# Ledger of designs, part 3: VH-VL binders against Cytochrome c oxidase assembly factor 8 (COA8)

Target 1, 167 residues: Cytochrome c oxidase assembly factor 8 (COA8), of Homo sapiens (Human) (q96il0)
Amino acid sequence: APERGAERRDTAPSGVSRFCPPRKSCHDWIGPPDKYSNLRPVHFYIPENESPLEQKLRKLRQETQEWNQQFWANQNLTFSKEKEEFIHSRLKTKGLGLRTESGQKATLNAEEMADFYKEFLSKNFQKHMYYNRDWYKRNFAITFFMGKVALERIWNKLKQKQKKRSN

## First folded at step 1 (VH-VL)

Design C08 (framework fv_cixutumumab)
Fold by ESMFold2-Fast, scan of step 1:
Order: C-alpha cells, then sequence, then structure tokens
Structure C08 (fold): chain C 167 residues (1-167), chain A 124 residues (1-124), chain B 108 residues (1-108)
C-alpha cells in the first residue's frame, strides 16, 4: 500500500527516531515529512560499485517516490483550489460577498460544505483508483528488478568462485 | 531545443509490417513517455499506445492490441512503433509525441512536443 | 470515438468568443487536454490540466470543466485560429488516452 500521509512514526522506544541517521550512511534513511505531500522521503544510499542494474533499480525507486510525492502534493492543492472555488460559487449564487463585514473570508456552514465533499469524492474516485493501480504496478516493477539484482549478485558470486578454483 | 525526428514515408503492401522510428533530442529521454497517434486522411486523431523508456513498459489502445508493438532504445534515444498485418485502412499519418512526466497524474498525460509525422500508405 | 464527444463543426465571427465542448464520463475524474491542428501540420498543444497554456499560446485560449464536460474558449477569435480542435483525456479505466472526434472551427 502507498504511504498516503506522514503518520508520525513515533514508535516510542526506537533509538533511530531520537536522532537523524547519518547522511553518509551505508543504508537508506528516512527524512522529515514534505511540506506539500506530507510524506516522508527516503534518501537512497549509492554504493561505490553500483552495477547498471542496481542503478536502474535505485532510480526506479527514486522515481516512484517522486511520483508518489507529486501525486499527493497535487491532490492537496486541487482540494484547496476546488474548495475555494466551490465556496465562491455558492456565495455568488446567494448574492453574498466573498468577505464578511470584518474583512475576513466568508465561509459556508457544515451542511453546505457536505455538498462539496460529495462532489470532490465522486470526481476524484477514479483518480484514486488509478493511483492505487499505478502504485501496485510500480511496486511489481520494483520487486521484479529487486529479483534481477539478487540473481545478478548470485551469478557474480558463482563467477568469482569459478575464477578462484581456476587459480 | 526539444525535438522528435521521425523516419520517412513508407509504402507497404497489405499483410506486411511497418516500423516507424522517432528520435528524441534536447531532454532526458528516459524521463518522459512517448505516445504514438495516427490520423487517417480526413479523419480524427487516434491514440495507439505509449511507452515509458526508463521502465521499458508499453501500453496499447484496445483497438491495436495484438497488432502494435512500441519499443524504445535508450542508447540511441529512439522510440519505435511497429504495426503488423497491414490493411488499406491503416493508411494514415503516424505521429510520435512526448507525454508529460509519468508522475503528473492530476493534470493527466499531455503531449507537449510532436514529431512532424510519417505517412504510411498501404496499397496493392 | 464514443468515449469523448465533440460537435463536428462550429463557426465564429472574427473578434467574437467561441466555446468548443467535449463530453464524456471520464472528464468527471480527469482533466481534458486540447490540441489545435491546421491542414498538413502536426497537432499543437493549446491547453492542458484544465486551464494551463504552454509557452507561445495566446491568452485568448482558456479551458474550463464542469461535471462530464470540458470546454475550450477562444475570446476574440483571430483568422489564424481557424483549425481543427481535439480534446484528449483518459478513458474510464484511466489506463488509455482517448481523443474526441474533433471540431472544425471556421472563422467568418
Amino acid sequence: as target 1 above (167 residues)
Amino acid sequence: EVQLVQSGAEVKKPGSSVKVSCKASGYTFSSYAISWVRQAPGQGLEWMGGIIPYFGTANYAQKFQGRVTITADKSTSTAYMELSSLRSEDTAVYYCARDSEPYDYLTGYYMDVWGKGTTVTVSS
Amino acid sequence: SSELTQDPAVSVALGQTVRITCQGDSLRSYYATWYQQKPGQAPILVIYGENNRPSGIPDRFSGSSSGNTASLTITGAQAEDEADYYCNSRDSSGNHLVFGGGTKLTVL
């Protein structure tokens, strides 16, 4: 399943959660939540002896992360934009101004906002279904390339053993 | 400058295959999808399929499933569209076009740069 | 061609406003993209993501959508706007792209 939001990873006893992992770690590490997507980015470690296949896998994982972050950043922006447009449209229909007498933004009551939420959920249902499908497709591709990398590493070990026996 | 340069016009017999090339330049080839769109004389645009070169994954419109194969060669920054079992109704101009980046799902895929088209004529 | 429906032809007087419409159920979920095509030329992107204009497209072109309908509006039509206009979006599955049948715009 995709990371749909930065649920605070606050597992109380974790020593890793008390300090940031080293930047020059030999392993991947997780950063703070992105401002717009609210998802935590993974910073991928690049080995010095990375094979072309390992590079392809890493870039696929990075690209999938960027895709995921961009989707949720855009979704949040779309929600905010359409909410403002809906409020504006309904206030115009009522013959009301966009601002109150105090100069603050006019808003709708909860019952009127229910219409917006129904429209937004209906309009975005297929976008979310498409997102889930692509998420599964991307994770299948990542798993496939992980398998290829594993086989490459096994093959390289076998080649190395043959060379040692020939010596 | 971002450019897509297509191969030249083809004249083919019914039952044969045609392979059209689309050479990309001026951008990171593997980062964008390439779509293939055809247009029969006097008719509208018809999406055939596309490929994301980085993944090597192609996706085809239902009408062309089984007859079209879209491939990409990352080393030459070239996409290919091969259409088999040609019929007279496959006579058309075939366009390649650069799709928006794969992660831009809210705005949908849009084709911002187009090749000039390759005319394929199928006649006996 | 049933997935996205466009009227085959529309006319507008020079300097007046015209609206070209595209209708389909998938437009409830996905934005429409609009392409302009002149005889003997490749299509040109004019609007994407509802109402975004690429560099080089005049500000007289705008897009909008409501429910299952997307619209391309040309405010103050010019002679050079005479062309075929195609809407483009995803099919109901979200997996494939589909084009509308195209609208021939005549500028009188």
Scores: ipSAE 0.000, ipTM 0.465, lowest interface PAE 14.5, mean pLDDT 79

Design C09 (framework fv_cixutumumab)
Fold by ESMFold2-Fast, scan of step 1:
Structure C09 (fold): chain C 167 residues (1-167), chain A 123 residues (1-123), chain B 108 residues (1-108)
Amino acid sequence: as target 1 above (167 residues)
Amino acid sequence: EVQLVQSGAEVKKPGSSVKVSCKASGGTFSSYAISWVRQAPGQGLEWMGGIIPIYGTANYAQKFQGRVTITADKSTSTAYMELSSLRSEDTAVYYCARGDYEWLESYYYMDVWGKGTTVTVSS
Amino acid sequence: SSELTQDPAVSVALGQTVRITCQGDSLRSYYATWYQQKPGQAPILVIYGKNNRPSGIPDRFSGSSSGNTASLTITGAQAEDEADYYCNSRDSSENHLVFGGGTKLTVL
């Protein structure tokens, strides 16, 4: 019988990836989700021989992460606060207590909450639009600097190769 | 499936040189590093060096500096390892292996291995 | 030094757990990669990047690392696991690889 097509395609079936880093003290560490932003922070490794360009890239990535964390922590806190205030206000207007007969927090049904979600999204549309714009700008800058770091490494290797040939 | 095909067994005299070839399947060659690892009879594995064909850069273990040359021919998808000034202690099985790398020359795991080429150095 | 040290031999009873260790200064900076070699055969990649398994490697194989020591653990050893196991890592130059001396595993 003929060989399987996958065997003849010259692909590695082992599932290995070049993106898996071999350096435990030289790789970034991913932490648990932040309590407020619900995003996982990355703790960046700082090599002893870091170039100025590599440092600039790392600082840009760290600053972008902090900006992102702060934005979502603030947004989530604001959402929760305004939601509680809306629910409280509506229950008070209806003459209802804050607790049900079972002692649970009184809440509005999905249809009643639709007004709150609509208003919140409308109120924050421009803010989220500016967030998305800045997020894309930051990612473009990061990609640009990643390219510069890659070219610096290529240049340094070419210089080392030329130096080795001269010796 | 990716395969590395090595040249046949060699019997060499002391003081001569040997050149072993390692032919890689299609697209594998351009994207990966090729390392050379030897094993003397009944002994352990010993990394000799490697090359990243895309960058044209070769690196050698200190023990083999000055005696080993690793080259790559992109047109034939073939890597070569030439060892000069052969001694009886160079009698070993020589493996080529495909490996991943970090950036320009940081060698990493080797996921596909050739079957090995036996080189015997005797009078 | 970038030298990696392994015990030359270890034995395990069929179905039991065995741990093969590798020690060296480079392991503080780089994860160990593990290879299995059976007589007359080329080495096979078993673990890379601390505890990643290539496709086709059984889940009974796992890696761990602490300080200057890396370990390969086989939980529920099988007869076919009898082989030589080598650890591998980068040295401080990042351009060179170095192998441990190898550990012969005997499955009783």
Scores: ipSAE 0.000, ipTM 0.471, lowest interface PAE 11.4, mean pLDDT 79

Design C10 (framework fv_cixutumumab)
Fold by ESMFold2-Fast, scan of step 1:
Structure C10 (fold): chain C 167 residues (1-167), chain A 120 residues (1-120), chain B 108 residues (1-108)
Amino acid sequence: as target 1 above (167 residues)
Amino acid sequence: EVQLVQSGAEVKKPGSSVKVSCKASGGSFSDYAISWVRQAPGQGLEWMGGIIPMFGTANYAQKFQGRVTITADKSTSTAYMELSSLRSEDTAVYYCAREYSDLFSYMDVWGKGTTVTVSS
Amino acid sequence: SSELTQDPAVSVALGQTVRITCQGDSLEDYYATWYQQKPGQAPILVIYGKNNRPSGIPDRFSGSSSGNTASLTITGAQAEDEADYYCNSRDSSGYHWVFGGGTKLTVL
């Protein structure tokens, strides 16, 4: 069903290296969101005559995707764990039970949760700064290699024209 | 050259659980996935599930969902397959295999197999 | 509930050509991979993708596919080719593997 996205998130297979696009594809494919990171993986088309430079670019893009996915999977797990610990701690401090009279999970108000978000961001500020730095470095490297691949393709196209002229 | 070394044969009683290990050597453990495939005596190959060690993400065949747990320890380059609530029908040889996934997904390196016998 | 169907057994005379077939809906989208298994041994990869051979696999082994059918062909069968052959592919989701039931090849 079209509106069964929640079921897919909870039950769908996860992981970049296990998704396979249809065999007749000549294009990159975007997979479903990973269970842990919630990021959609991209599986790159591998041309039959891939050059060493094209392979290096593809592998760099794949490695960057895996690094990015691992970072956010870890962050989401850490966030969920610390959120639960924070809620439990605050309810205990206020003398409140973990569950309400009706047996529902006890919650904190928006103002109290804002304290958690502020502390989480402060605690993880340095980690997020290093992530952003590495993200930019990786994207710069990818852009650099994309430029090299583009120049290689231009050169090969020019060589082919030269070959036709020499014939 | 990648090699997969599996743990030794096990004899288990019905209702117990078994945990089989698969240690990888050569190559980067995080560069590929590990699949688990079993084969009952005189029967065909049956895929149970797989794991991506880099993320610890596993997925399972519907038949084994709820009974099988696949894990990986990156520090020892070892994958594990734990099957619970064992029955006589679980008597089989259990293989781990390296799964390479690109445009052509395939299992190119296989462990020698671990025989698990479930009997009273 | 097997998504890939193979005939259980096939025979071929020494030096003759044999074709082992695998049929399933997922083969419209995914190439079959073929494994050879001899008694007491783990499977070995024989063909992957459309028609690719790993290093060490003789050139008498070839693969083909058309629609929902994939085939493994052995041209000039040898005695050592006697084994069980399994086709393998992805399911419709692209995440799970499915094996065919296997074909026992007897070389006469």
Scores: ipSAE 0.000, ipTM 0.477, lowest interface PAE 14.2, mean pLDDT 79

Design C12 (framework fv_cixutumumab)
Fold by ESMFold2-Fast, scan of step 1:
Structure C12 (fold): chain C 167 residues (1-167), chain A 122 residues (1-122), chain B 108 residues (1-108)
Amino acid sequence: as target 1 above (167 residues)
Amino acid sequence: EVQLVQSGAEVKKPGSSVKVSCKASGGTFSEYAISWVRQAPGQGLEWMGGIIPIFGSANYAQKFQGRVTITADKSTSTAYMELSSLRSEDTAVYYCARDFSYEAGYYDMDVWGKGTTVTVSS
Amino acid sequence: SSELTQDPAVSVALGQTVRITCQGDSLRSYFATWYQQKPGQAPILVIYGKNNRPSGIPDRFSGSSSGNTASLTITGAQAEDEADYYCNSRDSSGDHLVFGGGTKLTVL
């Protein structure tokens, strides 16, 4: 594209969307919701003089985001698949076709769908509980490294201020 | 940068205990978790547990809970794995490995020791 | 038996592409990490966090994940790639690591 700073859109492996920040951005950028996970990705700004500690933090945050995106993309796909299977199974049990006489998709009423939601939540309770545990563990680690990076930056700024005073 | 140096081979009798050491040289010991993984002759890898020195916590695989104790000494940059109530089935090569991840699950074992052979025989 | 399932053996012709797979329900929630092991040696990390390579690992190694399956792909296999490959991830509890049974790769 001729315009500098124009947004680009790519699809990453695993079916999640990828966006690039505008070229003029010098901060982390939040993208639009991913088609599959419905979560907004964060594109991390990489400083020219990124320290090893800053790189470790960024890689940990990127890996955590990828894990989170993959989990929810897969969960949403599983939900959609099982929902369709449930609807088809219930319609077959009632002796009904998959389409109405008008050619539209046949659907179940709210009371019948409540059965599916209860079953899905019950079946996935353990999975969601472990997702939450892992999410907290990941955020604990990220917070710890953020603290270390903050201390490093404070130390470097303090050193720079003393040098600037001397000059 | 970081290397893990393990203690030498051991021959133990059934019912005894073995304590294997893993000393980190170079790098920052406290910033990384240390996992213990074993491999019986002709068998695959089996995770036993790990420790995160910075959190002061150890986590053990269910199979080894009650028999394994993993500790770390920050002053000597050394991790230890002690396995009690030894059986012939515990004959294996025992590896220590450094993990970047600070989660209890301990993955990303990027640096491995050379292994310690433990033979349990009468 | 292990919670993560791998085929015990696969073969590939020199210069061709091979895919080693790892299957388990926990892979729907957690990424697989891949290790290479040669006889008499400690394992070496080749892929972590779905598709990241440690320094020194050739770019012919790549990882992918879909549903309950994780894959290690070697594009343009070399003789030196002949080894056992293990996948590693978390068990269903999320608190413990589990290894797959391992896949012996033979480069013909």
Scores: ipSAE 0.000, ipTM 0.499, lowest interface PAE 15.2, mean pLDDT 79

Design C13 (framework fv_cixutumumab)
Fold by ESMFold2-Fast, scan of step 1:
Structure C13 (fold): chain C 167 residues (1-167), chain A 121 residues (1-121), chain B 108 residues (1-108)
Amino acid sequence: as target 1 above (167 residues)
Amino acid sequence: EVQLVQSGAEVKKPGSSVKVSCKASGGTFSSDAISWVRQAPGQGLEWMGGIIPWFGTANYAQKFQGRVTITADKSTSTAYMELSSLRSEDTAVYYCARGYDSEYLYYMDVWGKGTTVTVSS
Amino acid sequence: SSELTQDPAVSVALGQTVRITCQGDSLRSYYATWYQQKPGQAPILVIYGKDNRPSGIPDRFSGSSSGNTASLTITGAQAEDEADYYCNSRDSSGNHLVFGGGTKLTVL
């Protein structure tokens, strides 16, 4: 399993401080980097009296994180596999072994690797463009709902003050 | 607990328009996304578009662009889907669902029971 | 034509495991969401965001993805699982939702 002792409990992912009762569960916490995506997962704290709007925001953030994790895990894995296959095929074509005289992995020169990078980037260019667009759309939506939650909290505080003032 | 209640079945002539309603109860209607999905007899599901009532922003599938209009009335917590220039191929069950909008949300977790629209000559 | 491809039909024996697959190039970038539909009823969400289950969905349902393929697995199929299953994801542009053609599951 991942090293859970390396996980930290911190303020909200944006770095904004929160007031909570004296319970560690009032904090979001961050896990170790995923093996393939190299992104740190965030586990979101669920408030005891979470509103429907707060639940919607949390679920949107959770879904966006999972989508992001899968995209990068798949891309990094694909890149690594295709790179190894390319190097192996080129070395075989040249009649060279997989190891040098010193026992290190044999590598291709920069000129030969340029062919692989050009092909990989060309093949994945559109995919990465759409990823970036969707990533920004998702963050815009999250920011929007964060604003709605903030307004809801302000309104609830005002309602509480009004009720106390009338009694 | 959120429920979506759709309007009753309709029979329309080719070239006319149909407007289906979807009334939400419970939850936060203004910030909920509402999607419309149809299903022709014996066929699969087809996404038509969605709206976020708070913004009034509607998004449409390319196939329906120009003949579908999705609107929402926050005062009655009701979403509408109007399809114009009806053809026999538009005969289907039309569902509304809460959750996903292609631009903002990911999934559809609550579905209406569906409205049957029959287009006959 | 559909951007997501599903086999039209699949069968499984009671208590056995079945995997329903959905294939499309957009699945390399986006997770599939899965819906169950029984005759005369509206679809029900069973899996979203790769492998998340909504409240009320039995733990025998799970999701997975690899390359351009997403799968819905039912471990220990029950009679009530007999239904049509649809995958749903974004198209290659990311702007629209697209459904697979659906798979009819028969529980023998």
Scores: ipSAE 0.000, ipTM 0.451, lowest interface PAE 19.8, mean pLDDT 77

Design C14 (framework fv_cixutumumab)
Fold by ESMFold2-Fast, scan of step 1:
Structure C14 (fold): chain C 167 residues (1-167), chain A 122 residues (1-122), chain B 108 residues (1-108)
Amino acid sequence: as target 1 above (167 residues)
Amino acid sequence: EVQLVQSGAEVKKPGSSVKVSCKASGGTFSSYAISWVRQAPGQGLEWMGGIIPIFGTANYAQKFQGRVTITADKSTSTAYMELSSLRSEDTAVYYCARTEYYDSLGFYMDVWGKGTTVTVSS
Amino acid sequence: SSELTQDPAVSVALGQTVRITCQGDSLRDYYATWYQQKPGQAPILVIYGENNRPSGIPDRFSGSSSGNTASLTITGAQAEDEADYYCNSWDSSGNHLVFGGGTKLTVL
């Protein structure tokens, strides 16, 4: 009988989750959102007769996914770290402790946090602009290679339709 | 039914170029490729190349690479074959043929043009 | 040397069966397609995908293949079957189409 692939989470030190597709999959599979990047990973099916062009496309898509996952995982970690440092600094300036009387983490109101968001966005503006530029460039490259693979598959289909078939 | 209508006979001098047209009548290029096949007097059939008009993708036989160019105009449902640097050995009847490729049973030429005679003489 | 080899000529008596053969290594992997050509006319598709007939082709025409050989069989040959017959398939690379040299069928 065929065994269904079990879902399993592997959390890397970098904050990227890993997802294992079903063993019997013959197509790409989309996993659950990563804990740190909040992006859904794609696990690519590798055909046994993958062409060099198909391999280039797959590796480009995998590399782009890894780059995107790392960017957002690092950005989210930086945001969380700087947010906690900002809260700590403001509470210290007010002469308040880091915890309430009940032992819970002390927080700032939305108005006070608005200053942090403005500073964070301003500080990271250029970084986000470079991300957007690279994101569009990578997606244009992927679209271009997808077009090349599609044309290759049309010619391969013409050849394959001439191939003798088994029972 | 679809018919392929080819341009008229041509007489060319050595070293010149010829461009033959093939127009689909009673149908469109939407689901087939077009192949070009030639036949010298008293000789057999020789595949030159083909094009998938909707994508503009052409493939050429090794013997003709560099001398032949196959193009298609989707708006007029017309395919073209241009052969350059003509020699006396290029004297032949040139056929276009509709090539089915969506059928599960292979790559085959089910509709043929009537042929265009190209004579290369000094 | 051509990639697909056919005998240049074959004869058959009216009403008898004839087999025209096409041989090449690519036929181990790819189906042969068969075309009929009469003098002064364009070729006509008679068999594709091993043993399929287009509309309008008589059922006396059939195809078969085994190993590196493909065959076109005409069962009960008629006078109008006198023509040149060409096999067609992919070359060994699978990148280009190639024709056999053609077989001239004479109906006696």
Scores: ipSAE 0.000, ipTM 0.458, lowest interface PAE 20.2, mean pLDDT 78

Design E01 (framework fv_ebrasodebart)
Fold by ESMFold2-Fast, scan of step 1:
Structure E01 (fold): chain C 167 residues (1-167), chain A 120 residues (1-120), chain B 108 residues (1-108)
Amino acid sequence: as target 1 above (167 residues)
Amino acid sequence: QIQLVQSGAEVKKPGASVKVSCKASGYTFTSYGISWVRQAPGQGLEWMGWISAYNGNTNYAQKLQGRVTMTTDTSTSTAYMELRSLRSDDTAVYYCARDLYESGWYFDYWGQGTLVTVSS
Amino acid sequence: QAVLTQPPSVSVSPGQTASITCSGDKLGDKYAYWYQQKPGQSPVLVMYQDSKRPSGIPERFSASNSGNTATLTISGTQAMDEADYYCQAWDSSTDYVVFGGGTKLTVL
């Protein structure tokens, strides 16, 4: 179950199979890892008086999370498929069977797998470089809007104080 | 002695169904899979699909278009293959064969074959 | 879908070497298997995983697989080797077993 503090621990959902954010939440909270991307999703709290700027920030964070989840889900799938093909190819080259005498899948040793990892990283260098570039841009935008939201909140507090003092 | 023994020849009309059995002996049935392969008279071998005797999982050839069902009975060490909506071009000798690996398919022991004739 | 092509027939005199080929796109990246079938009989596995012989198969049977072509070689061919020979591969992309069209070996 996700951690919620002492006052709400009993209301926290349990288990991945029935993941559900708590109904009464005044803050963001983190879910279990996604099966495909292996990343933990963030469920965003929507305040009653959400400003257009706050909504824009929340939507940007949600869209960035979806982009990140999709990238890693696809990358993990590609890795798994290419790893399986590499293992089959190497076992065939060595004249070894696809399964051990015990009936389990045959595997390669760490030294042999190093060749695959090196090739995979080299082959995907450009893809990972573009991911890092976009990740940087997205984080910059999120940080920028977080700053704007903070300034908006400060300004609103100052206006409330001024009106209170005038009345 | 490892042996696969199949049921006897069948003559069916178009549109009927046929169910062929394959009784295994001489090995631990649940440690292997069973594949089905057919051969039309004077033609080559055609793979139909396989079933795991361990968990009952199946994988069927695409071209059989939902017409085939494979099952196992572990209490009798018997595999079954049912082919529905028979057509004249389903006339063939049907073989069961022991499948050594789920992720890599080859067949070390074969049944004697069952001739299925589909004619009006 | 992978397609395996074999010559329809091969003829050899007793005592000579017979070679039966099986061609497919990138077949050398897959395991190849070979079956012998005599008239009215079930197929018999004669070679597995490219070049390995099952127990009971004579040493005169050998095989190779590289590039696009797998080859079954029978040295000192005997009359008893006259049969149809089928190659087979498994395609990991489709999870499907594929047989070659078969080669009739005649020993005269």
Scores: ipSAE 0.000, ipTM 0.443, lowest interface PAE 18.8, mean pLDDT 80

Design E02 (framework fv_ebrasodebart)
Fold by ESMFold2-Fast, scan of step 1:
Structure E02 (fold): chain C 167 residues (1-167), chain A 121 residues (1-121), chain B 108 residues (1-108)
Amino acid sequence: as target 1 above (167 residues)
Amino acid sequence: QIQLVQSGAEVKKPGASVKVSCKASGYTFTDYGISWVRQAPGQGLEWMGWISAYNGNTNYAQKLQGRVTMTTDTSTSTAYMELRSLRSDDTAVYYCAREGYDSLFYYMDVWGQGTLVTVSS
Amino acid sequence: QAVLTQPPSVSVSPGQTASITCSGDKLGDKYAYWYQQKPGQSPVLVMYQDSERPSGIPERFSASNSGNTATLTISGTQAMDEADYYCQAWDSSTAYVVFGGGTKLTVL
């Protein structure tokens, strides 16, 4: 498997730095699909009085978004590259040129491409399985921290209610 | 008990290669990645790279690209780090550490005892 | 060179609070981790995810991370805390682990 060094530049661009949230927005803002991953980035709203626990949740969500964007951008790039290599290899084996007489890219028929898709899915089955595992782990952690933040907010409301009762 | 046990000290000539082993025990080897970190005498920690024990994917530090190779043998729960074209400034203690590409937070929680590699003429 | 900058040394008297800083561009937007290394020994994880403490690490260890600076704080510093301390961050965009240069903590 190739190292990420050569692909690190522009391979998994974050969409967050490429868009601006609407003026007066007090909520998270969802942007357009990223060019490479085809996933919509989220700009996370930062409250003026963000607690340390809320900061941890936001960082986890931002890091998870970047991880997810990077995975799918790399997967899409790998698919496109391997597809092109497969087509070129099969055309070369048949003694055919890469272009038709009309200058169009030479293509394989659906039966021939089925071989590529089967091979690609087989090769990437374990990778997708581990992606799903990690995705679940990250969502569990996010849910856990969301629960902690919710408990913090409930506790603060209870403290305020007790103060009101004593007044 | 979770442990990473490394191979013994090595003395090499400049231009030679060294291969350090790191045997894991006490956990499911394929659930965690292994990072390699080195430390020259009197210097700080330098990250060399990382390998996934579940799919063999690697990520090497830019400085070492082309000189380092990391591998795993899941049947023996062992990670390996081979460094080629050794120079005198490669003299260091080499550590393996359990660190996760597949961990949620990408930190090193268990470290091997270290392997001293001395490169001298 | 390392992206994370630490002071080379920090000295503190026994029982006093030690503060070790780690500076990096927008480090507060990343998770910071801390390792303790005693002479002739392997590093030990002492703090993870900015401020979480692993089991077995004394409660006198705490940490924070905001803006450009992460800080490891040791309250009531003891002689046994004398060690080199390294901060670490992970960059999700590069999948690259970065260590600070290390800080020698002297308790005397």
Scores: ipSAE 0.000, ipTM 0.509, lowest interface PAE 14.0, mean pLDDT 80

